VHH binders against Actin-related protein 2/3 complex subunit 2A (ARPC2A). Designs and how they scored, part 12

Target 1, 318 residues: Actin-related protein 2/3 complex subunit 2A (ARPC2A), of Arabidopsis thaliana (Mouse-ear cress) (q8lgi3)
Amino acid sequence: MILLQSHSRFLLQTLLTRAQNLDKAVELDYQWIEFDDVRYHVQVTMKNPNLLLLSVSLPNPPPEAMSFDGLPLGAIEAIKTTYGTGFQILDPPRDGFSLTLKLNFSKVRPDEELLTKLASIREVVMGAPLKIIFKHLASRTVAPELDRLVAIMHRPNETFFLVPQADKVTVAFPMRFKDSVDTILATSFLKEFVEARRAAALNTAPSCSWSPTAPQELEGAPKETLSANAGFVTFVIFPRHVEGKKLDRTVWNLSTFHAYVSYHVKFSEGFMHTRMRRRVESMIQALDQAKPLEKTRSMNNKSFKRLGLNEVNHTNSK
Below, E stands for the ipSAE of ESMFold2; O stands for the ipSAE of OpenDDE; V2 stands for 0.75 times the mean of E and O plus 0.25 times the DockQ between their complexes.

## First folded at step 4 (VHH)

Design B24 (from a4y with Y102E; framework vhh_7nfr_2; at its last look DockQ between E and O 0.15; V2 from the best seeds 0.00; counts 0 for: pae E 17.6 > 2, placed apart)
Fold by ESMFold2, look of step 5:
Structure B24 (fold): chain B 318 residues (1-318), chain A 121 residues (1-121)
Amino acid sequence: as target 1 above (318 residues)
Amino acid sequence: QVQLQESGGGLVQPGGSLRLSCAASGFTFSSYWMSWVRQAPGEGREWVSSISGSGGSTYYADSVKGRFTIARDNVKNTLYLLMDSLKSDDTAVYYCTTKIREGDYVYMDVWGQGTQVTVSS
């Protein structure tokens, strides 16, 4: 069983090492690239030894992706809510970067928990649009400035789409893999993933479907997304899936879905079948663990099955 | 200060039509998505329809698609729901609602007091 991590290990190590050695004079100017698409810059000068500048350059978004001043929608507010006080967002960022944070260790000595969250800054920024959309879904509304089809680009090969409505959000993943063997294994995994969720009959889990061709909801998307070689996976997210503590879990699960599939593609036929069933069960468990205090099935679910049977491709409470 | 006030409900026969209105005050109406939500006795609230601030994007629940039309007049600060081909299942209190944003994750829920629609022979 492999635990998926959302933070940069090198960034975390750099932050921990600096926080543990503030009494030592140092000049740092570290730049590196992760995932072939994200550039980090950590800078400390001897003139201001308690100040650390963290800069991040995100990949150039494709035309279908949302971008505001080089950052995804809601990124600045997500940073403020995640990290609190003790830092400053520089405006403008350092030249050549999308975002620069100034950390003052003399005012705030962050613990390992906060530094781990800082090392996850890519995921905080990239998850911000999902968080906004799902906050509105929890309140059964749609944000006023959103298009009908919202593109979310986390990596060049990991663009996915949301169709927000007041009562549900449909999430569609075009699945693409470079290798033909990977494509076959991914397609097999995805079909079993969908079947296992249907067989499990979990009333609280998001509905899920797979199709070899683009769903109707992707009308208006760039033509490149229609050439996905492992098909299209669609989730329908209802307010109950994003109420209370479930919000962050749902954002994380959707943001990491492609990585989760890629993780399972590494294994043989026998391994793949066994681990696919176990991983589907684990993902279902993870999506449901943030359920509100009362965990029940209700008579109202029976009354609203007509909406579910019509198959809408789209906290508290019961 | 922020207020939504529904009107136009009433008793109609099956197959009839009604036009609901929602007067808005105390905020910049044209900047916000508006929604209609209904609640029948003994049931939870059911989303009916939503419209973007400009009026360019409209959405409908499957149960009302093709029969109901949402519209807005940003000069008069008024939201409308035109209901045609009414059925007994449409009997409910109808609310207009929105979220007034103060930041990316800071919203205030605003609901009207509702208007009763009753469809009966």
Scores: ipSAE 0.000, ipTM 0.122, lowest interface PAE 17.6, mean pLDDT 73
Fold by OpenDDE, look of step 5:
Formats: sequence, C-alpha cells, structure tokens
Structure B24 (fold): chain B 318 residues (1-318), chain A 121 residues (1-121)
Amino acid sequence: as target 1 above (318 residues)
Amino acid sequence: QVQLQESGGGLVQPGGSLRLSCAASGFTFSSYWMSWVRQAPGEGREWVSSISGSGGSTYYADSVKGRFTIARDNVKNTLYLLMDSLKSDDTAVYYCTTKIREGDYVYMDVWGQGTQVTVSS
C-alpha cells in the first residue's frame, strides 16, 4: 500500500538541504507548483540567513466550504499548534499567496521532525476543519458555530461533507473523475475498497459504504455539489476513532482519501496500458516469427541450351 | 472569568437517586454543548452524558442509559444530571465540562472541580 506521503517531498528536501547548510550564506528562492494547484515559495536572503519564508498558495475555497480569510476553518490555530513559537504567520501573506510562514532557525532547531511537519503544511491547513470537528467528537460535543452540514474543500472546486454529531461524524465524499475510463476504474476500485474494509473489519476501523447516489445525510446540500459520476463514499467516525493519536491519523486519512483513490486509479490505468502494450508487442513478435521465410526461390535460370538447328543439314548428301 | 462549579454529590445507597448541578459563569451558557464526565478511583475519565446548547439533543453512555438524565436551565446557567438507580460502579468524581471558543476557532476546555458521588451499602 503505497502510503501517500503526508508531506511535500520537494519541500522537505529543500528544507533539509537548507538546514544542513545553515553556515553557508546561500540565497534561496524556489517556487514550484504541486498537485491540486498548490504553489510553494521558499525564500532565504543573504541578509538574514537564519530566516526562512515559506509561502503557500491554496486553491480558493468554493462558496459552500467554510473558510476564514481565504483559509480553511481553524487553519491559523492548526499552524500555531503544530509549529509552535518558532514560527510567525505573516499578515498579510506575500503577494499571491494564501499563507506565509516565517521560520527563524536561530530560535528553533531544524530537526527532521520539525522540517517534516513544515513540509506537511498543506495537510495541516487543509485538515484543520476536520481536526476541530473531531476534537469535539472526542469530547462528545459539537462546535456551536458549525452547521448541520459542513463542506470542506479537498480539491480545487470540490468539497466533501461532514455531518457532525455528538456521538458520530458522517463523512461523505462525492467522487468525481474527468474521463469515462477513470470513472469506471474508480467506481470499481471504490466498490472493492468498501468490500475489502468490510471483510477486514476489525471493529477498530471506521465503517465505509459506497452508493451511486447521495446519501440522505447530505440533504440540503447544493445540487451542484452532489454530482458524482463515481458515486459517494461515506465514512462514519466514532469517538473511538479520534482518541489520542488516532485523531491525527483519521484526519490525515480523510484529508488524503481522494488523492489515494486517484493515485490507484492512475496506477491501474498505467498498468493496463503497459499490459496492453506488452500484449501487442508479443503479438507482433509472434506474427513476425510466423511470417513464412520467403523461400528465396533461387530462379535456377535453367539456361535452355538452344539446340542449334545446324546439325541437321549434313547427312543427306550420300 | 469562565467557571464551572459542580454540586449535589454525596453518599447514597444502591438503588438511590442523586441530582448533580453545575453552575456556569463567565460565558454564554446556552451557546455551548455541556457534558458530564466521571472518574472512578484508579480509572481514567469516562464520558457520561452530553447535551446541546438548546437542550434539544442529549446523549448518554451505554453504562448510564435509561438511568441518568441530563438537563439544563439556560436561564439559570445550570447543567443538571439526574441519576437514578445508582450502582456501586457509579462511584466517581463527576465533572462538568465544556469547550468554549476563545478566538477564531480556538477552543478552551473548561472543567469544574468535580463533585464526589459514592454509592455504597
């Protein structure tokens, strides 16, 4: 099970490299785009070699998603809790970014754990609403500011839904794919996924179900948000699933669920294509081997020796 | 100052009844879910019951379902736990608790000092 890494590998590598070379007065200015239109910008100046600026651009939340100042609900708190006093949030963020963090390496030891957390900034921010909801669930309460139905962005222009209750939280994913093949593969994968979970259902994992139509719990959601060509996946989260260290795990699993599915769909597609190519190549090879060796009919030019007519004439003279 | 103060605990015989109260101050009581949590000697904290801000939704642990009733008076800023058919296993310190919003999606856990409930013959 290729555990989707919960962090940006490139960001982590960049940070690790910087941490190893703190004594070197090297300027850093890296900008790149990752999956789901997330853009990163890392800056270190020669003037302040101990200061690292990390800027993150997130997709704009859709109207149905709960957001505060362009960030997911609770994002600021999640950042503060995760990274502690060694980080500052710049207000306003750098131009064109949703969030800018300032890290002072003179105040914090840049160990691998911290840098890994920093490289997980997307997950921290995107998972913040879930963390709030599940913290309340763990205490058998519901946050007073939450609606019956909460929408959280997990992809650009796509939301999944939560129904927070004191005894459980229902999490529903509309699953959408762009092309017909992916849709078919995704649907099949999701059905198998649910079945596999049922079979493995160690009483310890959240229950999961698949439906081609929106579950009843999503009543009241905007119609446009309930279109799902690969159906709906629903999880039921109980307090036992969010106790202690399980909370962060559950948040991560749900936050990365669509990416997980997408990865497997893509992998399946790739595998199918490769297998088909190999089959075709094998067939071609077989056909080439089956081509009868055109027997080079050596045209033995049987030189028909023209029996010269000349010999007939001589005998008649006696 | 945000405060929760429990009262009503005491010694009771098996099968008896008690009414716990929790007086809340320093916050908008009706806006928040309230919970009772208990801790028996040598044991961890166990959730007992929760009630929504309006009082419209109530939840109970299986161990107390049918015996305990959670209620609230939002005018008096008081949370109640009616405990009937008490058992020895109900012996614990009972705490009133809530999560209060302190800022933008910042929540603080608030606990009372607890009240002792002892069920013994």
Scores: ipSAE 0.724, ipTM 0.908, lowest interface PAE 0.7, mean pLDDT 88
Fold by ESMFold2-Fast, scan of step 4:
Parts: structure tokens; C-alpha cells; sequence
Structure B24 (fold): chain B 318 residues (1-318), chain A 121 residues (1-121)
């Protein structure tokens, strides 16, 4: 089973280490990239050892997408309700970043629960519009300014769409990959993923479909935002899928769907490379064992062909 | 100050009819979706019906479809629930509710005091 975590591994470890050493003045000033192109920066100065600056790079929404102060819709309020007192949103944010949080550890208790929530800052921010839409769905209503197509952009090639209604929300993922091999692997995975869900007939999970063309619900969206070379995946979310504790899980699953597919594609690539290496190694070994006898080269080639060792491209003929 | 006040509840026999009203004040009524939610003794809240700000879209729980009608009067700032063919299972306190924006996309649930509907012979 593949586990996608709701927090940054490096960020959580950094926060845990800092929380254990609050009595010691240290200087932190480093940045890293995780989860594709997500960028983080952490700064702590010896002059202010209880103040931690956390900066996150977030994709800017397209002009039509909903955002507040350059952030996703509802992000400021989600930050305030999730982290409580002892934090401040800096304006302007650190140069080159979308959001900078100032955390005062003398004003908040740095327990593991809080630190895990802090390490989940990207999910909190990027998931804010979905939480607004799904809280309204749970009440069988639609937010007045969110009653049409809503675009959620994680990256230029990772935009997905919500079509809110009072009885359901349609979520559509145009699937796009830069590499042609990744596109083929993703398309195959998505078809198998959808078929597996249909075969399982799960009533607790949202229904799912795949199509090579945009669903009708995306009519009117700009063609440039519907870039899909691996097809469209559509989920239908009903109130039962977002009631109570299911809300956060549904938001998380949808927010990480593209990453989930990308992870499986990369796993398939790694598996392919491993199989190819092992097969080539087997062929080299077989050839080396026959090397002393030049007259056996033709016979060895015929033996390899019969065993399937001399024709790598024909191991599994379609 | 946002306020919702329900009225029109009472005792009715099975097969009877009632009209519930909800008077709204303190916000731009016509801009918000409105809903009816009910709660029977010892049970959780059950959503009954919703109506868009313009009144152009309405939704109903499967248990009340064809029997209940939600309506609104945006001039009078009043929400209605017209209940026909009442059953004993419709016995509950009925609340009108909405989500209003208190700030930049901070939505607060607003509830009325409720009105008791009892369907009994």
C-alpha cells in the first residue's frame, strides 16, 4: 500500500528538533524542495530563538480562480483557525515565496499535534477552498460566490475543477504529464484505477470515471486550463462523503490526487528499469558463460531466442 | 444582528398540513441560500430542504419529496415550508438556517430558535 502523508517530512523533523531545544539559541536558515516543486524555507536567528519564520511557495491561481491576497480562497481564515494564537502572517512574505508565517514558540505549546499541523501548512492553505465548498455541501447549500466552476491550481499543469451544487459537487482532474512515457503509464493506471473502483462497488467512496474528453460540467472553462494528455478523471462528491470527520479525508484525497497518480507512475518507471537491468544482466552472464567457444555463438543465440533471453523487446508481445 | 425566527408549528393529525414561516433580519436575505433542518427527540439533525437566494433552485430530502414545498418571499424577508400529507415520522423541532459571511470567506452557521411540529392522532 502507498502512504501519502499530510505533512512535510523534513519540516516536521525540523520542528520536532527545534521544539526539543527551545532552551538553546540556534541559527536555522535553509530551504528545500519536496513533493515535486513545493519549496519551503525555515529561519530562526540566535537573536530571536523563540521566533520561527516558515515560508512556503504556492502556485498563483489563474486570474479567474478564487484567491484572497494572492492565496487560495479562505486560506487566511484556515490558518487562523488551525494554528490559533502565537502565529502571525507576514506581509509581505519572504521574497520568492507566497506565504510566510511567524511562529512564536513562547506563546504556543509545541506539542506533536501542533507541530504536525504546522508541517501540514501546504494542505491547510491549498485545501481551504475545498473545505468551504464541502461544508456548504454538507448543509445542502452553495456559497453565493462559489456557485459556478471553481479552479484549484496547485501548479500550471496540476489544475483541477469543482462544480458546486447543493446536492453534489463534481470534481474533475485534467491529467497532464510532461513525459510521453509518463503519459502512457498514467493513462493505463487511471483506466485500471477507475475499473478497480467499479469492480469493488464501494458505497463509502465517491464514484469515479475516466474519459479522454472533458466532461460536460467543464463547459465554458478556458481551453488552456483544460490541458489533458492523460484524460480526465471525474469524482462525484455527495453530502455523505463530507459529513463529520470525513470532510478532512475527502479534502486531503482530492488535494493529493495528482501526486498519488504521479507516485504510481514513478514507481512503474522504477519497476521497468529494474526489470530491464535484471534481464540485461542475465543476458550478459549467459553470453560470458559461452565466450570461450566462438563456434557456439550461433547456437547460443538460438538458445537465447528460444528462452526469450536474446530479444528484450519481445519478452511480452501484445 | 442576524436573527431567524420560526413560527407556524403545532399539533396536526396524520395526513394534515402545516405552513412554517421563518422571518429573517440583519442580513441581505435575497443573497443567501436558506435551509430547513429538523430534529426529532433523541435523534440527530436531519436536513429537509434548501432554496437558493433567487428561489430558482430547490432541493429536498428523499423522505419529504412530493409532500413538502420550500418557498421564499425576498420582499418580506421570509422563508416558508409548506408541509402536506404529514406523517408521524415528521414530528420534530424545525429550524431554519443559513451560512452567512462574517469576513473574507469566513462563514458562520446561523440558526433560529425552532418551532415544534407534532403529528399525532
Amino acid sequence: as target 1 above (318 residues)
Amino acid sequence: QVQLQESGGGLVQPGGSLRLSCAASGFTFSSYWMSWVRQAPGEGREWVSSISGSGGSTYYADSVKGRFTIARDNVKNTLYLLMDSLKSDDTAVYYCTTKIREGDYVYMDVWGQGTQVTVSS
Scores: ipSAE 0.231, ipTM 0.704, lowest interface PAE 4.8, mean pLDDT 78
ESMFold2 (binder alone), look of step 5: mean pLDDT 88; pTM 0.891

Design B4 (from a4y with K99Y Y102S; framework vhh_7nfr_2; at its last look DockQ between E and O 0.01; V2 from the best seeds 0.00; counts 0 for: pae E 16.5 > 2, framework grips, grease 24.3 > 24.2, placed apart)
Fold by ESMFold2, look of step 5:
Structure B4 (fold): chain B 318 residues (1-318), chain A 121 residues (1-121)
Amino acid sequence: as target 1 above (318 residues)
Amino acid sequence: QVQLQESGGGLVQPGGSLRLSCAASGFTFSSYWMSWVRQAPGEGREWVSSISGSGGSTYYADSVKGRFTIARDNVKNTLYLLMDSLKSDDTAVYYCTTYIRSGDYVYMDVWGQGTQVTVSS
């Protein structure tokens, strides 16, 4: 599947520049939003130049999500595990933010590895619930604090659901798109994706299915959160899929699945847009010459099938 | 080499208009979402607008909705930001940016050098 750069380059550069210039007294008060899903706030004062406050506002969790003070399940543990003891988590966080970390550079001289991990805080926090659930799956247990149905929101409009059990975790993606062209493209891609995975099934690959209606496992979720116009994709994850080094790969692949589909839809939309322009030009010529026209749907279906199969083959090889 | 280069900034009166351009090279422009981000002096970067690879989907920050229009020309590999009804709060350096594929499993965050927009009486 698609692998995305996990850290914010701007946050990393800001942290690196500060760490490389600790002998310079500066005032920093930077706020920004990256790609419509995370707001950052970096503060440094002249009064305490070795102290840096990093505040993060994450996408609002859906009502059914397991959360504490606006943070996903397990976020605090993941932060402590990833960053160690060189920071403080402020309680309360700065107004308007989900999380504030206080770094004291005079106590711990950060290296680039630590600063890169800090710049990845979005992925550390948003991946925490999946890691908890799958660590328990690897041990054939279920964490006692979990509801039967766990909602995960990695990005806006990309909420998906987990149904954890001791011997498997069912993962369901409601697929939603704003317009009918995107919906048609996504539905076609998803059907080909599932079929190609079935054809290339290995004992080590998670099973995958598509349905136009919500799986029974999603009963109890609010009806509005189950709004889907491109159907539902379901994966079944067994302990063998999350043992050892596979844990991080599985977490990443599931966390990025909707982005992967959306990327494919937009690539296919660009291809269709070009062909639609040529079809309009051909129709104008036909009106001038009064010649019969062929249907476009059959050719477009062949294009989507070939494209979808190639992308699914890359996924199945993992 | 992957490159983004902004142009079209300048000094303008409140209520005026500007069109920013971003020339892209070194990657398949039509395959990627593009964004505009701005940074006022001494402040953090603020997302302004985004557009899908095909141009079929556009999004705007609340602060610019109804005043700014994002567009792209996939033949000329150029991203645009049409800014109308400019306010002093719009004074900033404007950057174009994207994520691009840098390998089988790596995407890179790419930024231009920016173009200055100044709205003053």
Scores: ipSAE 0.000, ipTM 0.144, lowest interface PAE 16.5, mean pLDDT 73
Fold by OpenDDE, look of step 5:
Structure B4 (fold): chain B 318 residues (1-318), chain A 121 residues (1-121)
Amino acid sequence: as target 1 above (318 residues)
Amino acid sequence: QVQLQESGGGLVQPGGSLRLSCAASGFTFSSYWMSWVRQAPGEGREWVSSISGSGGSTYYADSVKGRFTIARDNVKNTLYLLMDSLKSDDTAVYYCTTYIRSGDYVYMDVWGQGTQVTVSS
């Protein structure tokens, strides 16, 4: 599985640059938007050059998705666990943001590892609900407050579903694409993906299946959430898949699954376009070659000089 | 204070039986799943069994299935593990554990100190 980037490259670069220039009294005020409507804001003031404020705006969860204080379930705890004591969560967050972290570089050495983790804040927050569920799974338990069916936002206005049980967690992705071509490519890709996983006898990887219709496990879900033009992909996660270090990996894989599929669809589309272009070019070349050489019929107008009959008469007289 | 305290471990012969107990305090016992985990010398922790808050659902590792029975008394705030047909491979420190809510969707692991079970001829 092609590991998608697990962190914001731009955020990481910004953080690295700042860490390298801590002695420089330079103000930072960067705002940018990344994929899936995630907005970042990094601020460093001249008054406090060792204090970095990182604000993150996440898309609003749809009504079916579980949230607490505007964040995914367990987000605060996930942050605390990931980053430790070297940061402060501001409450309330800065205006217009879902989360604001305060990092003090005087207290924490800004090494590459820490900065990389910080650059992964989106993944940490978005993966937090899964982490809770899978921690319970690892202990063969279910959180008492969870419903039979749990919806988690992974994209703006899109949720995937979990059915947490003590012995397994079923994860179901409604796969939606806007473009008809993408839908076709995605459907094909997903079928192949599932087949490839079956063939690889990856005894260690979660099993997956594809269906054009919602799986039975999604019974009770709002109808609006069950529309999937590229079908449904279902994973079954067992405790063995979330043991120890595998837990974070599994969380990451599932959290980025749609992005993974989208990446491959885009790649396929690009390939097809390239191939089509080549074909068109070849056709044009063939057509150009098939242009009949207009044989310049050099009409050699052989002017048939009419040999005038007149010269016959003169010879008879002498 | 949240606490789990295991008891009932000891030395037993192969084929023998033991009953482990875990006394819980500091949280609403009946609201949470409880589990037994064991750790043999030089090995990692192995899950043994789990029971739902109501006691209506029970789960067992394959290695202990049919031999061990997990139970709970929610009035006494006590978790039990009945171990029958004990084998040498069951020798381990047995821990009672749970994952409890400490806040809004904030969870914490709770472990007991463990009780030693030794199966030897």
Scores: ipSAE 0.181, ipTM 0.649, lowest interface PAE 1.9, mean pLDDT 86
Fold by ESMFold2-Fast, scan of step 4:
Structure B4 (fold): chain B 318 residues (1-318), chain A 121 residues (1-121)
Amino acid sequence: as target 1 above (318 residues)
Amino acid sequence: QVQLQESGGGLVQPGGSLRLSCAASGFTFSSYWMSWVRQAPGEGREWVSSISGSGGSTYYADSVKGRFTIARDNVKNTLYLLMDSLKSDDTAVYYCTTYIRSGDYVYMDVWGQGTQVTVSS
């Protein structure tokens, strides 16, 4: 099984290298695509070596009801809260990107902790709607502007839903996979996952269930999302699961759930198909060997991203 | 300026009743959920009850269900907690709280100063 990181290792190395070499007038201008199809661009000019521009592009724009200027609900506020006054959000963002942050190293000297948080920009942005909903749950309230049913879309076939209430939040994942083998393996894995979770947690972890049909809480969801081919996984989140330091963990776990299932399915296939295992290993090795200062490395990073998740999703071992 | 001010606490014997009030100002009261939270000496904060902006939805902690009633008056901008059949375990400082939108989906938690409820014989 692949451990999912809360931060981009490549982005973190890029930021650390720049912060440690501010005395050198170096030009940086490269972009790459990472896990969950988030695209990054980093720019530093020789004339302004203390200014770093970080641009981020999301895989799908959020639905109009859940977006502000093309970003997920609450993303701007999450960025301001997490990074403080050392960052500026540029308007307009870089062409082709959802968000551009300006970091001024002459005004703020970021330590490793702050740079690690910045390298987690994907989690901060994509998790912002969940954080709003769960902060309200911890306070036993519901955000007044939210609809009864809230859709979170990571990719066209990876939408999940929340039904926020003051005493609990129901989170439902319609599970869809592109080929019949992945669908069978995912269904088997999800049934095992639910059973293992049931055995391990006596009212301490969020309750979890699997069903071949849509739960009643999804009434009003678009009909296409109710045709999931690997069933529906439902979690019930209570205030105790999102109080204090548990908030960030719950947000991360839910935001990465589809990816977690996908990686388990791909590793199960890997015991039958050595090519999949080698692809995953190559992805990990490429990330560790990447040199962020080389412009030609941005192409390798893009290829690396495609080899990891996109190829596995599209090549379909039938 | 957003403000919450609790009142109505006091000393009461077991089985007695109290009515807590929370006067709200500086925001559109009827648009926001309101909650009561209590803190006993040496304990963490415990959620007691919540009410929707319209008053159409109410929720209660299992420990107070059937004994406490949350209500609001949106004309007077006042939240209430009606406490019946009080027990010694209900002894705590009671706080009125809400989440106020301060920007586009920026929410800040707002707390009153609290009102002391002591249930003792």
Scores: ipSAE 0.071, ipTM 0.606, lowest interface PAE 6.8, mean pLDDT 78
ESMFold2 (binder alone), look of step 5: mean pLDDT 87; pTM 0.875

Design C1 (from a4y with S52R K99E D104S; framework vhh_7nfr_2)
Fold by ESMFold2-Fast, scan of step 4:
Structure C1 (fold): chain B 318 residues (1-318), chain A 121 residues (1-121)
Amino acid sequence: as target 1 above (318 residues)
Amino acid sequence: QVQLQESGGGLVQPGGSLRLSCAASGFTFSSYWMSWVRQAPGEGREWVSSIRGSGGSTYYADSVKGRFTIARDNVKNTLYLLMDSLKSDDTAVYYCTTEIRYGSYVYMDVWGQGTQVTVSS
């Protein structure tokens, strides 16, 4: 997906700026929330200017998942293999976070490649279970000790399923939204999304289908996890889709699919509500023979606060 | 192949001590919470203690708190339960267990065969 990249731009920029200014004693204490409710915290103290603590909080898992250090299957191993020596996993992690990494700039060479990998920590952690399944698919096997049906739940209403086989993996997304308008918009978007992929004749991309009912591959899943009000989207993943460098892209696209749909639904909902509000305001104006005061459209400054950026205070004069 | 094998049970007098061991194989032991669960004759299963994969967090049932200590050796892939001041009520088959997660929601329970602890005079 073009709009979504595996590394956090703000995290990468923060890491690059710190790495380029190691000669300066500085305090950093930034916390922010990004796409799909992934929360980051970066801390550097003047006491230890060469030590950077990076804390990451995953989407809120259900209570039953909290028994596994709060991390997905294979995440610790994925961190160790991706970052190697020079990174320390802290135990316990920072309070309120799933994972805390300690980076010592005195012991590791902070080049852009390494920092870009670190800025991809979300994909490394959240993609770990899919990488296990898909590496086995690439070798035409099934991962040992896996159930026939594997559920991945980021949030209670954001569960998707994998049915691993030696020749293919079926990935199914029960699409559920809390608001009736969101459900209608999501259903329309998903039908258009599937049709656009079909029309584009993407022979090298995974096949994609939409259905109002659960596919047969999900037989045996808990019924509460199959309560889709915007239908089911199914992808079929073959070895060709997960060989070599294609693995990371496939993992990223699947792990972010629900969030991607939610993003587009919220965008569409925002425009619909704005149009409806303007229509109602126009009707009130006509009935009451009074015009509402004209107001300029303001930008949404909420994103700056969520990214941990402080607004610059206005000076008394420019 | 995921396996858990308990040992160290036996007959002990009230006030005595035992150390239970659980040998784990077939999974990344250090990445998983481990638990001890017991079952007394004619009763259901009772959770006893749990330890985080790293060893950084431990939890105990009120009935054993202050008397039992859970520990792990991630190099040896072994879980321990150190039981002090044993009471007749501690008589049970003790199982080590874990939940191997294949996603945030789907779990596979793994149980050992159990080891019998009998506390009697």
Scores: ipSAE 0.000, ipTM 0.183, lowest interface PAE 15.4, mean pLDDT 75

Design C2 (from a4y with S57R A61D K99E D104S; framework vhh_7nfr_2)
Fold by ESMFold2-Fast, scan of step 4:
Structure C2 (fold): chain B 318 residues (1-318), chain A 121 residues (1-121)
Amino acid sequence: as target 1 above (318 residues)
Amino acid sequence: QVQLQESGGGLVQPGGSLRLSCAASGFTFSSYWMSWVRQAPGEGREWVSSISGSGGRTYYDDSVKGRFTIARDNVKNTLYLLMDSLKSDDTAVYYCTTEIRYGSYVYMDVWGQGTQVTVSS
């Protein structure tokens, strides 16, 4: 279930702990930051122990947006459809947040499935525009309000575009990174990523291409949003890619694509540092073995075990 | 079809008042932020004001703050701009639009045809 994979583990644990302890008169007031700078706040007061307020802050708008704090297209309808009875959207939201939900534990049964869906609030809200487009695609139609080039801006340098049609949707990612090393690593990764998908003949996955220049479909886009230093990645989505359970998976994968590439770049940096250390260690060992000292002449069990590569590797972000 | 139709513009003397309307159709009006944008003769487009889907939050450019009031009627699918203490520099074509940024920003190419406001003695 792709929806479960998108949930905040900290939020889910907080919600489960509260649901299990409704008989205890405790005050809850916690704020924290998750992946991709999404900020959460949870509040419960002793006066109203069955009421939980969940506030969410979405990624910061670009400066030219002039302090617009709102919700993505279709988010309110997505919230109502996903959560149903017992949830209320507060207007205005908590100061400093984009959205505040009031959950009434006396109106809804706090089972794990419902709480897991609530812990997925980020995906429900941020994925709402894509779900509208892709639900129409699954029905071989086009949403009336999204029948032209659609730009989705997550952050100033993380804008991607959709070109909806009844039979397909073209999704294009202008890739931009702030650091020159990250740009080089990202460009190499993207070329390898696209080639690997082609070589693997993944016929059930959306087709993918990379180009140093903007695809023709982006001709109507603002020039500032086409500023890419790591090229353009284009996906073509057909109805089969958004049918049934595939809808949420496709939405999640596209919504997180830039973050996925960024994560890989950081991983590649760590891997390169590890390789450099091994090379330096190997060079030092070679030099030391040339010296006629007692310590370098001794053969021991550790040498054989090391050559056997029988160590358990921990996946450490060093 | 998504459509926006502005009305209410005209010629007014400095210090006068006007009420602009924007009739919206083809989308769930109450779910979208709405904005007013103006274009003065020989100038680029300038943002004037924005209002949240519920009407609970409003934002204004400093040049119009205290003089203009943005409002909406979600039952009638209509956006309003109440303009008081009009100045000669308010002369422009006024557009309503859903091409605004909010949360996980979405740009839609939805603009009205505009309504002309002329402030002249």
Scores: ipSAE 0.000, ipTM 0.208, lowest interface PAE 14.5, mean pLDDT 74

